# Ledger of designs, part 43: VHH binders against q9lxz3

Target 1, 367 residues: q9lxz3
Amino acid sequence: MVTRRRSKKKKKTKRKKQSSKEKEKYQTFINLPCDLLQLVISRLPLKDNIRASAVCKTWHEACVSLRVIHTSPWLIYFSKTDDSYELYDPSMQKNCNLHFPELSGFRVCYSKDGWLLMYNPNSYQLLFFNPFTRDCVPMPTLWMAYDQRMAFSCAPTSTSCLLFTVTSVTWNYITIKTYFANAKEWKTSVFKNRLQRNFNTFEQIVFSNGVFYCLTNTGCLALFDPSLNYWNVLPGRPPKRPGSNGCFMTEHQGEIFLIYMYRHMNPTVLKLDLTSFEWAERKTLGGLTIYASALSSESRAEQQKQSGIWNCLCLSVFHGFKRTCIYYKVDEESEVCFKWKKQNPYENIWIMPPLNLIDLPLFDHRI
Below, E stands for the ipSAE of ESMFold2; O stands for the ipSAE of OpenDDE; V2 stands for 0.75 times the mean of E and O plus 0.25 times the DockQ between their complexes.

## First folded at step 23 (VHH; framework vhh_7z1x_3)

Design h22 (at its last look DockQ between E and O 0.02; V2 from the best seeds 0.00; counts 0 for: pae O 13.5 > 2, grease 25.6 > 24.2, placed apart)
Fold by ESMFold2, look of step 23:
Structure h22 (fold): chain B 367 residues (1-367), chain A 122 residues (1-122)
Amino acid sequence: as target 1 above (367 residues)
Amino acid sequence: QVQLVETGGGLVQPGGSLRLSCTASGFTFSSYYMNWVRQAPGKGLEWLSGITGEGGRTSYADSVKGRFTISRDNAKNTLYLQMNSLQPDDTAVYFCARETGTWYTEYSFDYWGQGTQVTVSS
């Protein structure tokens, strides 16, 4: 095998001078050293590890294929002070501690397709960051209020990538800013305010089927269709009031789920009826596992239970001096209301690792 | 002026039982989740058990589940830990801890008692 590598100096020069990157970096790391490949193999489920070890001539390709099939979302913890980042894989119950000095002063906004959207509130800088490759894609600056949410539609490597945020809500109007790939500047659109007057903030944003769904702190759901430049408030309201511990919202194959968290009661799980735009309470996730975090959440339809992650809410927790995840089985009562506490939204987020995890520099020596 | 005071520690033989108490003052006790944490000699802190403010829900670490029982008496501002089937590995200083009302600290606990020693030996 021929090893491809990049020097630290060359990589730093590319990060400083380039505003958009191709997948050329991924190809530079195709040939990992043997000890790094062994570290990746150790993260495989037992079945896949045994298969790889039995056919050593083909183990590399088998590991890559089987890893993609069984990869779960990872949880990222952000330090308040020292630019340290902990990536935690709940399926293997292992973590990797990394430092990303290029993110100093940034807070997380959103996660999708293996990318983080990061914002520096002091410089107004906005960038996409891939923690698995360390690729950065800077975006035009934008001032954001502390409680303002921002989301994106897909990976910044796609020409279809669109950033979306609601910048202002007044008595008479709502102001939306969008940024479409390769535009010179942010597009501003103003619409009549059709929200409840007691609305205070948007709490959740999800992109699904070409549109952004936006949930307010009062349970009001709005839709922005960027292809039509169209905004409207949808008629449905959840049958229960928002929980005191906040909420999570996620999309899976066009279906939208909302979870209200309470201090003293089990969570309420809701599914949006896309025909009526009404919320229906659910007793089951139908085999779906939701990896919940405050700014954005991930979901998977598990075909096989590998580490007990099945048909549940997976919640980050800081429990008794131990950083862990807990799983709430939605079709049975659990102690989630005791063990889980509302967290700082900028402290952690779920991210989906890339499809070819084994070919990535999981152990980057240049940081 | 938040204070937590543990009592009830001591020496016990393997298989024995002890009941720890934690008396709280300086805050509305029934509004806070309460926890027990221990520190064995030469080891770090280990969370053991927790209880909701109204006492309706409890949780236990795997190491003590089935042997330890947390309870509270909100009329007496007192948290309890009943420890049964004690083993030498249960030897530690046991702390009462109040759960924070915020998520901005690295730890979930903002106030601690002084600790009480439990020693399990033959």
Scores: ipSAE 0.000, ipTM 0.245, lowest interface PAE 13.6, mean pLDDT 74
Fold by OpenDDE, look of step 23:
Structure h22 (fold): chain B 367 residues (1-367), chain A 122 residues (1-122)
Amino acid sequence: as target 1 above (367 residues)
Amino acid sequence: QVQLVETGGGLVQPGGSLRLSCTASGFTFSSYYMNWVRQAPGKGLEWLSGITGEGGRTSYADSVKGRFTISRDNAKNTLYLQMNSLQPDDTAVYFCARETGTWYTEYSFDYWGQGTQVTVSS
């Protein structure tokens, strides 16, 4: 009778030891140092990040934390041949192709707060478009020249959103049109033209502290205060920069910067003194990273400090047949300055992605 | 009429030095970014160096960095290229080139001189 009891105990101990060894093997991947885990996760595409987040609580937390960090602007490329769009994340060096047939015939005018201002020169239709959510906010039609610049103050989801454009510049008068969020009509204002009279076109527009700043091709800076319905040309001009092959104007927390590009030297940066309205050359961007495009630019400060990237200018470039981004350090000599060429203003623009990229319909959540 | 006239070229031994000059006329010299470029036999144009209108900033190709120095005298409407440590590979026709004053034009250079021959040979 005694012999049968011994065999059952050995099987239980083997199963417990196998389960403990299997648990130990699975525990080895869970115990990755946090820094290594973050490093690995930081290199994962979003799809894989999502998958990784399902592994364990620690991985989930790490994955989610890194998803939030996509605070850097993305580059959107506009196809000339079809209604395709390419999103490029410079931080991850990843591309995503999008198709927006609803934007057929539209060109980009401006970008801010994750929204595109789109204009159809054939139908005179104007709309806000969020490429991440595909939301559209139509506006009243506007007749304008194709090369006219437009800007808006904030996301159209805000009631404070204001759209601004100069529709006419004559010898004597400037005509400004503004559109307030949910307005039925454009507001038209006419001011005396105080610009220099030789071939003034507006090249750059930024919004700062309730005011639109407009830079002309001749270096004149004008401002429009919508609240006061006030237009003025500022006395100061940026210093002449012979040999420059492009310029970008950007705003950051009330400060306005002008960047001149060159073929054979590093960019120069000017900062506007808002008291004297004079431009002063800056040797550094003060920790800013500027994502510059012809129509609009984005700036970031804090997140770049964490990455060790500061005082940088980021631009779209073509390297061979590949679209990519280059970073200029303003205070350092870099060979990259020789690679930049002026591009068609309407071919690309920087856009802020949403904070929660998981909610992007663009990413096939078909896990 | 815009004119650029290069001078100072010649025959030099390896390791030698030359100073090229370019005299500009017909435009406001100080208002333009000026460049030196060269063309070796059977090769394309190579950019070497550039200088801002007021001379405050200079740039160099890697091929000449540390050896060549660009400068300008706006009072004399003259651009200079000091070339040191010359090598046989530096043999070329050297041109002074004015960069376009407008950044919206596709042309990098709108005016060139006739060039000056530099020959580096033992």
Scores: ipSAE 0.046, ipTM 0.405, lowest interface PAE 2.5, mean pLDDT 83
ESMFold2 (binder alone), look of step 23: mean pLDDT 86; pTM 0.873
ESMFold2, look of step 24: ipSAE 0.000; ipTM 0.208
ESMFold2 (binder alone), look of step 24: mean pLDDT 86; pTM 0.874
OpenDDE, look of step 24: ipSAE 0.000; ipTM 0.231

Design h23 (at its last look DockQ between E and O 0.01; V2 from the best seeds 0.00; counts 0 for: pae O 13.5 > 2, grease 26 > 24.2, placed apart)
Fold by ESMFold2, look of step 23:
Structure h23 (fold): chain B 367 residues (1-367), chain A 122 residues (1-122)
Amino acid sequence: as target 1 above (367 residues)
Amino acid sequence: QVQLVETGGGLVQPGGSLRLSCTASGFTVSDNYMNWVRQAPGKGLEWLSGITGEGGTTSYADSVKGRFTISRDNAKNTLYLQMNSLQPDDTAVYFCARETGTWYVEYIFDYWGQGTQVTVSS
């Protein structure tokens, strides 16, 4: 018996013969062996896979199995004018359009561990949102300056999750707010402004080995250690600063990477030496794939295979006058793999899908 | 006050050469990323070539690589485009443009000149 029975919104014809033939087709299709069903489902885009998983338990298990074998980040595009979102899986070159009306008025601030941090600048509401499960974790309200950034250390379902933001920068002081899991309120700390007096804002934030590394719009790197309540500006500067602000920062297994993007030029990849705080250029990613976007970036260590995306820098940038997402193979230095997309690269972010997709709602295909 | 003035356009035979100039005022060409773009009749804008501020690194669209050369003269605050092996499809209005200071604005150029006409015909 199929749990999801036929639900047709049009007038039902009352032909016993016709109904019996429809039932026979439905039963035959549902009774396919799992391996054959997986072959059929493997041809579906993500949207159809999610819909197919609501048909019955056998289809659900087959669809979930196919989702789990794809552990690379997905790209989310989001519209400024409505509540539509597009998930894009670059490894399969497939997309899915979704609507999240519950996020009206919110914008994305950060992505980590399959969660988005969402902020409404008009109401000062803050929440975590998982676009794969639609789970929502509301947070206490927070005011912050427009150009300051937020970040978090891990999934909000963890008891060790820590939110971090710089809420204001004055001539003499920097105000940091943090929120630790199970806290009743925001913790506020004020530190001397050790930055040069040029009205710095923080553009990139990563969490690594228990601390937040914060890159300013002027290329200064600062460190906040929440366990010590300690703030300091690190002495190193990236070796090159273009007049344009085109940089991305990511973390992988304690290593911090910075990507400078110069329009019409090859990107430069730098790695931070955590002992000297010097940046060193990398000519190879050493098997690491970096998925770069403006607000946060993801990384994966993947085995080389015949799939299209491994050991490369995946970028969401303008290329000339066209809006594109591109793939750059660092080991070949100057070779760039281009895939033309219509989406606006400024309104996107990389997100890691959950390893276990059985958490997706089985029968919640409504928005 | 920022201003860009293109000169050097004109009529040329197929296979011929032409050198465009772009004189800047109100800013220093060598401190900025500078570009050449064109607009053919009935078509949109096409990026052709760029030169970075530091190091003077150049880049080219596939349609013009090997035929066009971007350069600058810092003493004259002037950007150049040397155009060789011109074809009828190169007929367009040519603009020089300065890149904006941010990657995340849809337009990547904040200033253009008025343009100079290049016509390649028999």
Scores: ipSAE 0.000, ipTM 0.222, lowest interface PAE 12.0, mean pLDDT 71
Fold by OpenDDE, look of step 23:
Structure h23 (fold): chain B 367 residues (1-367), chain A 122 residues (1-122)
Amino acid sequence: as target 1 above (367 residues)
Amino acid sequence: QVQLVETGGGLVQPGGSLRLSCTASGFTVSDNYMNWVRQAPGKGLEWLSGITGEGGTTSYADSVKGRFTISRDNAKNTLYLQMNSLQPDDTAVYFCARETGTWYVEYIFDYWGQGTQVTVSS
């Protein structure tokens, strides 16, 4: 009777040793150096990041820290043929396709703070749209010419959000329309036209410190202060070199920058002196990365990134069938922008992604 | 509260006449420089006529001179635009607006009505 007891003990010890070896193998991944862990996690899609965050406290912390990654603008491409949108992250060189049938017939007008201003030229409908949350904020209808520029001051979720456009420029008068968040109607203001007689269109609009700055195609800068209902044309002209094939205006922390593009030379960067209202050429971006598009531009003070996308001008370009970005280091010897061509303003725009990548439907593999 | 309300718009045949009215509240029309402007579909705002507070001096755009007449009734605090010999090109939304005498020489109009539609069609 004594012999049967010995065999059961050996099987239990083998199972315990296998379970301990399997546990030891799993323990080895938990002790990854923080730098390596972050590197690994940085390569994970969001879904896997979330899964990884459930592994242990250390992984959780690492995963969460990387979910707040996107401080850099993304590029949205607008299809000409369908209601498809392509999001491009230049830092990760990743594309995501989105479909917004609710925006059928709409074109983009402006982008700021993660929101798109969208306009339907057939219905005269205007709305704010957040492509990341699919939130929509409708506005009163507005008749406008297709090529008119618009800008807004901040996210429409703020009560301080102000929408601005110039609806008419005649020989004698300029008509401005503004819309405050939750207003019932557009406010119309009319000013004397003091622009140069060779004026054609406004091309760039930025908001800074309560004021809309409007640049004309002739290089004339005007400002509108909505609080004062004040319009003025500034006397200074930005120094423009011959052969410019486009420009971008951007704001950063109260400073206004103007970038001129050229066919046969590197871009020039100008900074507006807000005291003298004169433009001064800058040899450096001063650590700024400017994400420039025809309708709106984003600027970020970024630290050195592994991607190399810092302290540079970032522009959308088409290389054959591939949509990508080019980078100009203004303060370094850069290749001449032979590859940059003026694009349809409505084909692409920079947009700020949300800080939390979890909020991005883009990472839902269900799409 | 300052308010301007335009009335009198409508459909008229070419060569016809209309009289627009603009009733003001919150300020006195006779003390201000009042104006009529219009906006045609797909076009910008066009100044048509003005009347000064002092003396009631009137002015007209060349496009409407001889056809349109601006006037006011002080007792009714109302601005008028008599429009004669109307043409299809006169089809527009018509607005009355107060010219501001404020600190900004470049600023013209600070208050507007909602406008009244005038359509000239056969």
Scores: ipSAE 0.000, ipTM 0.241, lowest interface PAE 13.5, mean pLDDT 82
ESMFold2 (binder alone), look of step 23: mean pLDDT 81; pTM 0.814

Design q21 (at its last look DockQ between E and O 0.05; V2 from the best seeds 0.00; counts 0 for: pae E 14.9 > 2, placed apart)
Fold by OpenDDE, look of step 23:
Structure q21 (fold): chain B 367 residues (1-367), chain A 122 residues (1-122)
Amino acid sequence: as target 1 above (367 residues)
Amino acid sequence: QVQLVETGGGLVQPGGSLRLSCTASGFTVSSNYMHWVRQAPGKGLEWLSSITGEGGTTSYADSVKGRFTISRDNAKNTLYLQMNSLQPDDTAVYFCARETGTFYTEYSFDYWGQGTQVTVSS
């Protein structure tokens, strides 16, 4: 009766060995060197990245790790013909089309902290819009001219968010309107106009350390302190070379930079000395990458990236029929700005993407 | 058909001189804003000089100012670039280009020649 017990043990060992061999065969795809896996995943569109993340834990980790820190701004292109938006990631050189019918009739006014300020000139409606989450924060209506510039201080999710615009410049007076987050109404302030007669159009507005800095088309810089309800025109004028065909103003960690574009020479970068109120030309960006657009500009202190997008001025351009970016190395004086043309200010803007791109509605495969 | 043809390039020793020519067909050089640009190997385009249509106002990049002279012969419908005191860094393909103002706010170069090679070497 003893003999029958031996045969059952052999079958269990064969099944365990077969399961181990089958596990080993499946392990062959899992054992891609991490570098190779990352390389492959880095080339996948986000949709495929998501799919790839479902393969195994290792792939998931790799995919998620590559989904991470787009610390670089994206470009949004606004269609003139429809309610389509094109997102462009210059680091990945990838485009994504978005549709926001809720923004029909709206134009962009400003961008900061991942939010767009949108204005409808027909309805006089203002709203904050997050293109990545589709969140919308409406504001009180504001009558303004189409070409008026607006800025806001931070994301509208913050209670400290403040909107700013100059609504009127007359011979004698400047009218400023501000809106605090959750306010019921616009605050109106009127100041004596100390600008020269030809200094009546604001082109660039930035917020820094509680103050709005406003640059006129003639290079005059004014500041508005909302906390003090104080308006002043700074005495300093930026040195401008002949032939400038545009400028961008940006803020970085309390510093204010002004970039002049030229037809036949490389851009010049100026830094404002907030003590002397003088502009000093910078030969280098000092590691700063500036993403410049007509309405707003982003700045990043970035380390050297493999992409080469480091310590440079980034601009949206049309190359042929392709929307892309050009990068100017300000310190290398290597290229002439032939490729840069003044664009419609409302056609594109830089925006900060969310830290987690999974939050992009386009990637919500839950539909 | 609009065409620009650059000629006059070649090999020259440092300190030497060359005169580039750009012959235009299909339009009048004297009625257009014309430019010289160059591209060195591995570098971007560099603007060198321009001459306006009416009035013939000339402009120069700092890199070539005092060394290069832009001119034109209206009868020959030809643009010129006299290059003196050439240096190795001047080695590049040189192009003439017409600027068009057809874009209300944008100046663009709408026509380019094929370029002429200038090599400055000892």
Scores: ipSAE 0.005, ipTM 0.252, lowest interface PAE 11.1, mean pLDDT 82
Fold by ESMFold2, look of step 23:
Structure q21 (fold): chain B 367 residues (1-367), chain A 122 residues (1-122)
Amino acid sequence: as target 1 above (367 residues)
Amino acid sequence: QVQLVETGGGLVQPGGSLRLSCTASGFTVSSNYMHWVRQAPGKGLEWLSSITGEGGTTSYADSVKGRFTISRDNAKNTLYLQMNSLQPDDTAVYFCARETGTFYTEYSFDYWGQGTQVTVSS
């Protein structure tokens, strides 16, 4: 990792030293302040970052730190006509086409911690799938309605992984099913229905700080605390302008965000006040980048990147068999209007890749 | 089971009025984008009007603006189309439709009624 001739010019301006210049150059690089080293390393692609991490302990720590901070979510697209899948990294504009025959007939339900929850509506099979390792963890079968949502709390490799879904809403009762890791069967819990409107279905589910937050198609927000086996419908409704035709919900560091999409208006972003359980509209994301998909979304608090993907809503677009991403800036100075079209929720989802991509089967660079 | 049933069609003189109804079951009209569409003899489908799922914002095709009014009654789970100043060119089968929840494009529909005939003649 030796700099070119231009770097050596700066070190000669004060005085000359003829001997040991090669040793002094390596000592100079090793002794760089962490902030300067971070600047140098931040310009490397991931492959070169991994190779650079073998230089010395100081470089290893800097390279690993930048990998963790700068690894962004990827978008996975699911073909409806075959078993092909596309993983897309929008920050590098790179894709990887994959084939997962073990997922034939399955649709995605949720994504978290690098895992997909997959459901086969013909056989009622559920499984967790990691597209980066191809690890598969089967779950007990469960019948689900077409528009029924399911979520999980953490990776299925954790002993605390909990699956959650609302299976029915009647006039008087709401029925919840949960599955805790290694249990024999699904647990069913029944609660008084406190929703005011008929025909409620849950459109969005987010797990945060030990609690599942559930948004209905009618705008009601409910919570389920699995540690207390407690369900309640929260007061108030998110302010929603007329004409909303889609929504996304995500969690970031204990905070919950809701995005309403409109056909002919800019999207609105709302943040839940966890003390009052009231929603506040935001005109800025405050440095937060939200990677939105219909069943689960990812978020990052990222500083400005060369990719231009920071402080924005990153949305997938399916246009005439082409799949791309667009980026919507919420800032008033750069606000843009566009038509939003509601998408099939099962055609794509954001997923976080693992930190060390070069050692995975998908990214074997030894050939 | 999702169903849409249109009623209220019939024969009317030019300049007359009709009110069409569409009763929905299996879903809430107020939670969905609902539309009226017609098909004249030997012609393709023509979009007429829509009402959004929340707030009840309405939109109209230029051919019917000022003459037709879309509305709903949430208690009856029913969509309406009030048609005034009817002309012979309004003769068609009228359908109510729910905007699709899958593979959205503007005015893509997943459930349709059987249709009701409107005939403007004299």
Scores: ipSAE 0.000, ipTM 0.161, lowest interface PAE 14.9, mean pLDDT 74
ESMFold2 (binder alone), look of step 23: mean pLDDT 80; pTM 0.811

